# VH-VL binders against s5sc42: the designs that were tried, part 26

Target 1, 176 residues: s5sc42
Amino acid sequence: MTVDALSNADNQDLRDNFIANRFLSHEAKLLDQRRFTEWLDLLDDEIRYIVPLRLMALDFDREVRADSFHINDGKVNLKVRAKRSSVSSGWGETPPSRTLRLVGSVMTDRIDQEGVLEVESAVIIYRQRAAIGQGDVLAFRRTDWLRIDGGTVKLLKRVALLTDASLATPNLAIFL
Key: E = the ipSAE of ESMFold2; O = the ipSAE of OpenDDE; V2 = 0.75 times the mean of E and O plus 0.25 times the DockQ between their complexes.

## First folded at step 10 (VH-VL; framework fv_cixutumumab)

Design y2 (at its last look DockQ between E and O 0.52; V2 from the best seeds 0.00; counts 0 for: pae O 4.7 > 2)
Fold by OpenDDE, look of step 10:
Structure y2 (fold): chain C 176 residues (1-176), chain A 125 residues (1-125), chain B 108 residues (1-108)
Amino acid sequence: as target 1 above (176 residues)
Amino acid sequence: EVQLVQSGAEVKKPGSSVKVSCKASGYTFTSYTISWVRQAPGQGLEWMGGIIPIYDIANYAQKFQGRVTITADKSTSTAYMELSSLRSEDTAVYYCARDSGLYWGELSPYYMDVWGKGTTVTVSS
Amino acid sequence: SSELTQDPAVSVALGQTVRITCQGDSLRSYYATWYQQKPGQAPILVIYGKNNRPSGIPDRFSGSSSGNTASLTITGAQAEDEADYYCNSRDSSSDHLVFGGGTKLTVL
């Protein structure tokens, strides 16, 4: 990659990257604070939230299957997940996990779809479930598509690919 | 016995609205979703939408988006389906069904195991 | 939105085996649910999940899946099995449910 390619960003690119970073940082904060109602408001009505399964394969390109997912949810299912997480019932974690989300390596690109910003990022989530014990770390890369409509930014689509092929715990039980 | 009891047959004019009720009994109302499925005469089954009563979250088929409203009253264990702007094509038997997990997760088995007897809605001038 | 397709009609001789197949992209990701419907009656759940049979459903009913297809198999068809059969699944691109067009099974 050439220096010119890296430095060829214009003002729009800078703004896009700024918007993306602020949006994802804000999102992370909301989730860490379990502000799920507000988080849901960040989601486009046409949201598609996808977490593919990563399979162990000799060929790296074959590790991701298009037909296998941890999560493949729309807005309604995400609402359900949020509700489960928000209520202290048998449906959610007891006690709820404490999380710290770090979002980095944010890169943005305008795509052919008008009003949509493609955003790549790397995310690390530290999750503490118990009062005693070591927390666990989830690391993944994700691609987000943000719908920018006027002064409004919404998450239109997310594909998060877990770095680890196997989860240390059977349930994610958190938003990525 | 688990059962869903639906309201009686309806005859409506075009442009009007119909609201069908589905009273659940014999199980915990909030432990399942309720789906609505209709069937026009001589036609197949068509999913209209569903509701998760415990969370009061409804989802609708795209075809009916904006024209159908599904609600649930937890106090009476009753689900409702209201269809507005009725057309002759809306003439059908409307079923409510107990849904195991429309939104419970990708790995959860999905089925509608209990059905109402259906409500005939006739739209005619 | 994805669709589920079924043959509109199939026939089977009494005591023989018949397979009703459902095809659609959603079936790559989700199991099909199968319903039996007789004239003037509400549908009845017959198979769900990988191969789950509700109580009261005869063991001659079984389910299978392969690729983008799901199949309902009746091993040893009985006269009372004559009915319409519908497959159902989640839409892979939405949270919607979708039915196949139904298959009319005639037992000869």
Scores: ipSAE 0.020, ipTM 0.657, lowest interface PAE 4.7, mean pLDDT 88
Fold by ESMFold2, look of step 10:
Structure y2 (fold): chain C 176 residues (1-176), chain A 125 residues (1-125), chain B 108 residues (1-108)
Amino acid sequence: as target 1 above (176 residues)
Amino acid sequence: EVQLVQSGAEVKKPGSSVKVSCKASGYTFTSYTISWVRQAPGQGLEWMGGIIPIYDIANYAQKFQGRVTITADKSTSTAYMELSSLRSEDTAVYYCARDSGLYWGELSPYYMDVWGKGTTVTVSS
Amino acid sequence: SSELTQDPAVSVALGQTVRITCQGDSLRSYYATWYQQKPGQAPILVIYGKNNRPSGIPDRFSGSSSGNTASLTITGAQAEDEADYYCNSRDSSSDHLVFGGGTKLTVL
């Protein structure tokens, strides 16, 4: 790919990328600090939060549905997930895990929906369980749609694409 | 024995509200969701919403958003459904049901294994 | 979107096999749950998950699904099976549940 000299369109792209980076960095900090009430305030009321699982047909006429690993949440279900995390570790961990989120490779694009910014990123989450063992790493690509309305930025949609069909920790209580 | 005991029949005027109670017994109230389902005369079942008592989080079907309020009292193991701005079309039997479904997305399928007997609400001029 | 469609009525001869179907896009992602309702009574759970029967439901009741369609099958239909049957599932576009319109089964 090539990079041309900056133009007015390039300045819009730079502003969009700055907005996305600031939003995603702020969100990551809130989640790492377990500030879930503030995190929920970043979410649009119409949010769709999706973690697709690969569906594999066992034969050509059949499908296997993996409901246990499919996340398809609106704001009500995300409030439930956040509440569970606030009261205790939803994974059954005591004490709760420490996390550090690194969000990078941020690319933005304006789409045919006014005020909506499409954002692609790569995410690494380091998780250190305080009780047992070494920390582990979750790595994935993520697409976010940010609604920009006046001075307010909200997460309208998230699709987090896990690269492995099975998770090392099937009970996924960490927000992606 | 697991039971859901609902409050008695109600006759209401248009524009008023109704609050139906659902008292649970025989199980750990905070381990399940309570769903509310109505059925107008000669019509099918319609999910209105539900509540997860341990989190005090209610979920409302879009059709009823703004008119329905679902609450739970953990100390009495009782769920409540209040429907406001009643119309004649709200004449129905209102059921509560214990629901195994999770809005968390981990456990599927969603099923209502214990139902109340229903509360008839009649809205007439 | 998210609507679950059932035929409004189905008939079966006593002792014969019948299928009651439920169709919707949400069934690609979520299993259907089936309820039986007789006049003047609350619904009762008949089938949940892929093909689970709660205690007290006869083994002539079974469930299946493929694509966006779920089916409730009654083999060897009895007179007491005459009832309304509803499918129910998670709406794949929201955090809500949705019922099909119901199927009245008549045993001839």
Scores: ipSAE 0.565, ipTM 0.813, lowest interface PAE 1.9, mean pLDDT 84
ESMFold2 (binder alone), look of step 10: mean pLDDT 90; pTM 0.932

Design y3 (at its last look DockQ between E and O 0.51; V2 from the best seeds 0.00; counts 0 for: pae O 3.7 > 2)
Fold by ESMFold2, look of step 10:
Structure y3 (fold): chain C 176 residues (1-176), chain A 125 residues (1-125), chain B 108 residues (1-108)
Amino acid sequence: as target 1 above (176 residues)
Amino acid sequence: EVQLVQSGAEVKKPGSSVKVSCKASGYTFTSYTISWVRQAPGQGLEWMGGIIPIYDIANYAQKFQGRVTITADKSTSTAYMELSSLRSEDTAVYYCARDSGLWEGELSPYYMDVWGKGTTVTVSS
Amino acid sequence: SSELTQDPAVSVALGQTVRITCQGDSLRSYYATWYQQKPGQAPILVIYGKNNRPSGIPDRFSGSSSGNTASLTITGAQAEDEADYYCNSRDSSSDHLVFGGGTKLTVL
């Protein structure tokens, strides 16, 4: 493989990757700090936020549709999740999860001429679900589509693929 | 025991707005979503939107986004639907209905188990 | 948004079995909810989830789903079953709910 000097295409790729890293790092900080109102402002109004349900075994009872989702949200449903999380954190002996998000392995591609950036990343989330309980680690890959419109960057779509059987239930409390 | 009582019939001119009320009783108002569904004469049911009163978050069908406003007053257990810039094709019966769940579960069914009697809105020149 | 398609009319002989269908992409991901509406009345819930009946709905009503199609089955149709029937589902591409166009059931 030969590596030539940077071209104009290479400069765009470098800029795209820097934009994606900055956006995803900023998002991770907002979520770790539970700044959900600011996080919602990063979302395009037409956002699709998708976590497909993976059935790890034959569904003998067949209570769940085969193409089901852990999460399949637009902005309204994400506002509901964010509000629910905020209310829970304000009540008694149900302490909020503490999280630390590490986002890396970021790769970018422009998928059309409309200022949309496709971003693949690997994510590790350490969370402590109770003040005295054990922490756990969520690790997954995701694909994000970022809309770049003038000086703003918004999350247009997210698909996060979970392969952990322990997350087969639909009660995810952590944004991915 | 569970009831949804809607405001009375209204006659409106094109270009005006209408606000329909839906008073709930016999259950914990904040525990359920209120949806609004309309039906033009001789036509089918059309979901317009709804509200989750505990969070004060409204959801609007795309067709009505920008023209409809759905609100709830938790102190009176009353939901409201306001439709602006009325046209003759907005002539319909407007129903409120209790959705049996909050929009929180990915696998939870969405169903409207209690309906108001409907409010007839007539838009004519 | 994604559409739910129903046949506008279906007929059944008294005492026979009829199936009312509802078709759409969202039904691959979500169950249909079914409502009955008689003239001059508000709709009533008939079937929700996989095959749940609220109290007061006769057990001759049942629901099923396969692929992108949901069905409401009435076994042993009675004259009082003559009504309009609507399917309803979550739209898999939005946060919205959507109704089918309705099916008028005639009992002969």
Scores: ipSAE 0.504, ipTM 0.800, lowest interface PAE 2.2, mean pLDDT 84
Fold by OpenDDE, look of step 10:
Structure y3 (fold): chain C 176 residues (1-176), chain A 125 residues (1-125), chain B 108 residues (1-108)
Amino acid sequence: as target 1 above (176 residues)
Amino acid sequence: EVQLVQSGAEVKKPGSSVKVSCKASGYTFTSYTISWVRQAPGQGLEWMGGIIPIYDIANYAQKFQGRVTITADKSTSTAYMELSSLRSEDTAVYYCARDSGLWEGELSPYYMDVWGKGTTVTVSS
Amino acid sequence: SSELTQDPAVSVALGQTVRITCQGDSLRSYYATWYQQKPGQAPILVIYGKNNRPSGIPDRFSGSSSGNTASLTITGAQAEDEADYYCNSRDSSSDHLVFGGGTKLTVL
């Protein structure tokens, strides 16, 4: 990587990075506070939310399969998840998990698609399921595509790749 | 017995709207989704959309987006499909079906296991 | 949106085995659901998931999948199996459901 690649950020790049950081930080806060209705409002109607499976492989590049997912949801399924999480019914976690989301390493790039900002980030989620015991840590990198239109920013697409290849439970039960 | 009872045949003019009802019985209405599927004469099955009554969340096929409205009344265990701006091409048998729901991945297979008998909608000038 | 494709028609001799295949990208990620439809009737669920049969469906019906394909197999076709068969799956790129074009099975 060249120095120029690191230092030639212009005002647009700064703005983009600011927007991305602000958006993702706000999103994290909403989710930590279980403000799912508001979170849903951050999502584009064309949202695609993807969490691929990571398989154990000798070749690192083969660990991610394009045809296997923990989650591959659109807006409707995300709404269902949100509703499920918000309802104190047998469908949700009882008690609900407490989470702390840390978003960092945010990098932004304009892509060929007009009005779309590509955002890479690293995320750590601390999740406490019970009153007693050590909480879980979820670590992952993700790529987000933010639609910037008419002064509004919405999440158009998310691909989150879990660092751990195995999960204790197949259902994450939380938004990443 | 689990069954879906649909409203009767409809004859409509082009440009008008039709609302078909689907009354569910024999099971917990909110435990399943309801999908709507139509079939034009001599043609295949076409998914129009569905509703998750417990959450009041509807999903529509892109082809019908903006022209179809699917609703559910939990108090009467009845789902509705309203199609507006009717065209001759909308002439078809419209089915409601009990839907297993929109679940994740391969581990939760999708199926429609109970079907209504269909409602014939004829659009003619 | 992704599509599911089926052969429009297949035939099988009485007592023989026939496989109806469905192809589409969605099938890489999701199981196919199969429906049988006879003239003037509503569709009937025959196979779903990996290879699940609803109650009342004969065991001669089975399902399988490979790559971007799913297949419905009738082992020992009976005259009453003559019908249209539709595969169905989730769209891998949307929340939509999609049907194949249907396969007309003739039992000879």
Scores: ipSAE 0.165, ipTM 0.719, lowest interface PAE 3.7, mean pLDDT 89
ESMFold2 (binder alone), look of step 10: mean pLDDT 89; pTM 0.929

Design y4 (at its last look DockQ between E and O 0.47; V2 from the best seeds 0.00; counts 0 for: pae O 4.0 > 2)
Fold by OpenDDE, look of step 10:
Structure y4 (fold): chain C 176 residues (1-176), chain A 124 residues (1-124), chain B 108 residues (1-108)
Amino acid sequence: as target 1 above (176 residues)
Amino acid sequence: EVQLVQSGAEVKKPGSSVKVSCKASGYTFTSYTISWVRQAPGQGLEWMGWIIPIYDIANYAQKFQGRVTITADKSTSTAYMELSSLRSEDTAVYYCARDSGLYGELSPYYMDVWGKGTTVTVSS
Amino acid sequence: SSELTQDPAVSVALGQTVRITCQGDSLRSYYATWYQQKPGQAPILVIYGKNNRPSGIPDRFSGSSSGNTASLTITGAQAEDEADYYCNSRDSSSDHLVFGGGTKLTVL
């Protein structure tokens, strides 16, 4: 990588990165505070939320398959997940997990699609499920596509790839 | 016995609305999704939408967006499908069906219990 | 939206094996659900998931998948198996459910 590639950011790039960081930080805060209704409002109506399965493979490039997902949801299904997380029922976590989300390594790029900002980031989520004991850590990289339209920013698409190939539970039960 | 009992046949004029009911019994109403599927005479099955009663969340096929409303009354264990601005092409048998689980889980979606269908005829 | 395609009609001799195939991009990500429908009746679930049969469905019914296809196989077709068969899946892009066009199975 050249120095020019790293340092030739213009004012638009700076603005884009600022927008992305603020958006994702705000999102993380909402989720940590279990403000799911407000979180849903950050989602574009055309949202596609994807969390692929990572398979153990000898070839690193074959670890991710396009036909297997932890999550592959549109907005309606995300609403369902949010409701499940927000209500005290046999279908949600009891007690609800406490989370701390750290978003970093944010890089932005404009793509050919007008009004869409592509955002790469690394995320660590600390999750505490019990009253006592050590929590667990979820680490992943993700690519987000933010729709910027009329001064409004919404999450249009997210692909989050978990670093770990296996999860302790079949259901993530949290948003990434 | 698990069953879905649908309302009776309807004859409607073009431009009017029809509301079909589906009363569930024999199971916990709020633990399942209700889907609506129609079938025009001599045609195939067409998914219209579903509702998750416990959350009161509905989803509709794009073809029917803005024209169909699916609701559920948890107190009576009854789901409803209302179709407005009826056309002759809406003449069909309308089925309600129970999903064996919640939509969105890492399990296949399937409809294991079906109503007997409600015939809706749209004619001038 | 994604579509599921089926052959409109297939035939099988009594006691023989027939395979009804469903094709569509959604099948790359989701299993097909299969329904049997006889004239004047509501559909009946026959296969779901990888290869699951509901109670009451004969073991001659089985399901399989490969690539963007799913298949319902009837091993040893019986006269009562004459019906319309529909595949169903989730649209991977819209979360909508989609049916195939249906296959009319004739038992000869």
Scores: ipSAE 0.023, ipTM 0.671, lowest interface PAE 4.0, mean pLDDT 88
Fold by ESMFold2, look of step 10:
Structure y4 (fold): chain C 176 residues (1-176), chain A 124 residues (1-124), chain B 108 residues (1-108)
Amino acid sequence: as target 1 above (176 residues)
Amino acid sequence: EVQLVQSGAEVKKPGSSVKVSCKASGYTFTSYTISWVRQAPGQGLEWMGWIIPIYDIANYAQKFQGRVTITADKSTSTAYMELSSLRSEDTAVYYCARDSGLYGELSPYYMDVWGKGTTVTVSS
Amino acid sequence: SSELTQDPAVSVALGQTVRITCQGDSLRSYYATWYQQKPGQAPILVIYGKNNRPSGIPDRFSGSSSGNTASLTITGAQAEDEADYYCNSRDSSSDHLVFGGGTKLTVL
């Protein structure tokens, strides 16, 4: 890595990284505090929220097609997931699990779509279930596309790549 | 017997609105999604949107966004579809259907029980 | 990305086997659902998921898929199978559902 004297492009990169870090940190706090209505307000109306499967071969015994997804949601489907998490009839965990999200290794890039930042990050989520005292850790890489529009920042797209390709370990009960 | 009973035929003028009802019986209304599908004369099926009554969340096809409103009344087990700013192209049979919801990532919605349809005619 | 394409018409001789096809990019990710519609009637569900038949649908109806193509197969076609057939799937680029244009099956 070389760090020459800061140019106007370098100052833009610093602003972009600040915007991305602030947004992702705020999002993580909302999700950890289960403030789903406020979290949904961070989402662009055209959001695509994607958690792909990593399988390379079609296998009917595994019931998984090529290019299949753990999650492939727009804003309406994310509202449904959030509502299930909030309402008592949707409680799969009683009491709700406690989570802590750490977001780091944040890199930003401007792309050939005006007003959109591409943001790469690494994420670790610790989840503790109160009933058994046992926790688990999800670790993954994420690519986010943030739309910046008149001082407002929204999540336009997310692709979360789980580090564990096993179907037995992904926890689909939490937002990534 | 699971069934969906729709309101009767409507004749409407351009620029007006129509509200079609769909009363469900024989099953737990809040356990399923209701989809709305229309079919213009001699044409194919066209999905308009759905509602999940227990959450009161609706989803609309892009073509109808801004003109369609889909609602549900859990106390009467009835879904409604209202289409505004009617034009002659909206002349069609409008169906409601019970839908499986978002079950399974690989399985799309499937509509296992259909109403008999409501004919809406838009003419001067 | 959102289109499901079906041939407008297909014919089969009584007692023979026919396949009705449906193509679209979303079918790489999601199974097709198949509906039968006779003139003046509401559609009825014929096949959903990988190859599930609801009760009352005869076992001569089956579904299959490969790549971006789904197929509805009718073995031993009967006169009563004459109808329009629609495929339906989740659009992989949205939360919307999409229908194919329909295929008119004529039993000769």
Scores: ipSAE 0.364, ipTM 0.749, lowest interface PAE 3.0, mean pLDDT 83
ESMFold2 (binder alone), look of step 10: mean pLDDT 90; pTM 0.930

Design y5 (at its last look DockQ between E and O 0.42; V2 from the best seeds 0.00; counts 0 for: pae O 4.5 > 2)
Fold by OpenDDE, look of step 10:
Structure y5 (fold): chain C 176 residues (1-176), chain A 125 residues (1-125), chain B 108 residues (1-108)
Amino acid sequence: as target 1 above (176 residues)
Amino acid sequence: EVQLVQSGAEVKKPGSSVKVSCKASGYTFTSYTISWVRQAPGQGLEWMGGIIPIYDIANYAQKFQGRVTITADKSTSTAYMELSSLRSEDTAVYYCARDSGLWFGELSPYYMDVWGKGTTVTVSS
Amino acid sequence: SSELTQDPAVSVALGQTVRITCQGDSLRSYYATWYQQKPGQAPILVIYGKNNRPSGIPDRFSGSSSGNTASLTITGAQAEDEADYYCNSRDSSSDHLVFGGGTKLTVL
């Protein structure tokens, strides 16, 4: 990649990156604070939330299968997950885990679809489940598609790819 | 015994609305979802939508979006399906079914194991 | 939206084995659920998950999957197995459920 390619950002690019960073930072904050109702409001009605299953493979390009997912949810399923997380019942974690989400390496690009911003980012989530013991870390890259319409920004699509092929715990139980 | 009891047959005019009820018994109402499936005469099964009563979250097939409303009354263990702007093509048997919970676990097997007997809705001028 | 396709009709001789197949992209990600329906009756669950059979369903019914297909197999078909069979799955691109068009099984 050339220096010119990296530095040839115009005002729109700067704005896009700003919007993306603010949006994702705000989202992270909401989730860390378990403000799930508000988080749901950030989601487009046509949201597709995807966490592919990473398989160990000799070929790096074959590690991600299109037919295997940890999560492949629309708005309704996400609402259900949110409700489960919000309610202190047998359906959620007991006690709820504490999380800190760090979002970085944010890059934005306009795509052919009008009003949609493609956003790549790297995310680290620190998760503490118990009062005693070391928490765990989830690291992943993700691509987000933000719908920008009428001054409103919504998450239209998310694909989060976990760096680790195996999870220490079978349940993510958190939003990525 | 687990059972779903549906309301009786309906005869409606085009443009009107119909509301079918499905009363559940023999199990914990909030532990399952309720799906609605219809079948036109001589045709196949068509999923219309479903509701998760415990969370009061409904989902609808795209075909019926905006025209169907699914609700649940936890106090009476009854689910409802209301279809508006009825057309002749809406003539069908409408089934409610106990849904294992498509949304409760992606890795969980999905099934509708208990069905109502169906409610015949006839739309005719 | 994803669709599930089935052969509209199949036949099997008494005591023989028949396989009803369902095809669709959703089946790459999700198991098919199979229902039996006889005239004038509500559907009955016969197979779900990888190969789960509800109580009351004969063991001659089994389920399998491969690629973008799922199959219901009846090993040793009986006269009472004559019915319509529907596959059902989650739409891979939505939260919707989808049914196949149904297969009419005739037992000869």
Scores: ipSAE 0.021, ipTM 0.656, lowest interface PAE 4.5, mean pLDDT 88
Fold by ESMFold2, look of step 10:
Structure y5 (fold): chain C 176 residues (1-176), chain A 125 residues (1-125), chain B 108 residues (1-108)
Amino acid sequence: as target 1 above (176 residues)
Amino acid sequence: EVQLVQSGAEVKKPGSSVKVSCKASGYTFTSYTISWVRQAPGQGLEWMGGIIPIYDIANYAQKFQGRVTITADKSTSTAYMELSSLRSEDTAVYYCARDSGLWFGELSPYYMDVWGKGTTVTVSS
Amino acid sequence: SSELTQDPAVSVALGQTVRITCQGDSLRSYYATWYQQKPGQAPILVIYGKNNRPSGIPDRFSGSSSGNTASLTITGAQAEDEADYYCNSRDSSSDHLVFGGGTKLTVL
């Protein structure tokens, strides 16, 4: 990969990277502060939020297919998930986890779809549950597609590749 | 006995609205999604949308987005479906059904195990 | 595509085996649910999940799936099996459910 000297003609690449970093940093802050209503406002109405199944589901009580997803949500199902996370006894968390999200390694690219920015990033989430001195780290890469329309930026699609080291029911209670 | 009792048949003019009720009994109303499915004469089944009563979150099929409103009253264990801007092709039988999940399109097996008897809505001038 | 495609009509001789199919890309990810509907009646559930029968459904009804295709099989078809059959599944590209167009089964 070659890095060229910056010029006035390259300002779009700089603006794209600024937009992506600002959006993802703001989103991470909202999620860490459990501001789910505001977080949902960042989502495009046509959002696809995907976490592919890296391990086969072991919940045979639900008879899932082997090639299913951990998460395959549109905006309605994300509202349901956010609502569950807002209560003290939400699925997989009681009491709620404390989190700190670090988003980095941000790379942007314009794709063959008007007003859509493809963003790759690496994410580390420190999660503390129940006791002081007990916490874990979730680390993964994700790809986001941001729709930029009329000065508004929305998350149109997310694919998060959850690492095998982060497998558990609690991953269903934390947005990636 | 688990059952869903729907409101009676309706005759409506084009451009008006209809609101169909679905009263649930014999089970914990908030533990299941209520879906709405319609069937025009001689046609197949068409999912319109549904509601998760415990979260008060409704989901609408794209075809009906903007014309359908689905609500639930937990105190009376009753779901409602309102369809606006009626036209002749909305003439159909409208069913409510209890769905097994608390998520729309959950990854687990998804099935409608209890159906109402249907409400016939006729749209004519 | 999100569409579920069924043949509109199928015939079977009394006592013979028939297979009703449902095709769609969403069936690669999700099982089909099958409903039987007789004239003037609400649908009833006959198969859900991989191959589960609700109480009261005869064991001559079974379900299977492979690739983008789900099938409802009736072995030893009876006159009472004459009905419309609908497949239903989660749309893999949305939070929505989708029905196939239905298959009219005639028992000869």
Scores: ipSAE 0.469, ipTM 0.781, lowest interface PAE 2.4, mean pLDDT 84
ESMFold2 (binder alone), look of step 10: mean pLDDT 90; pTM 0.931

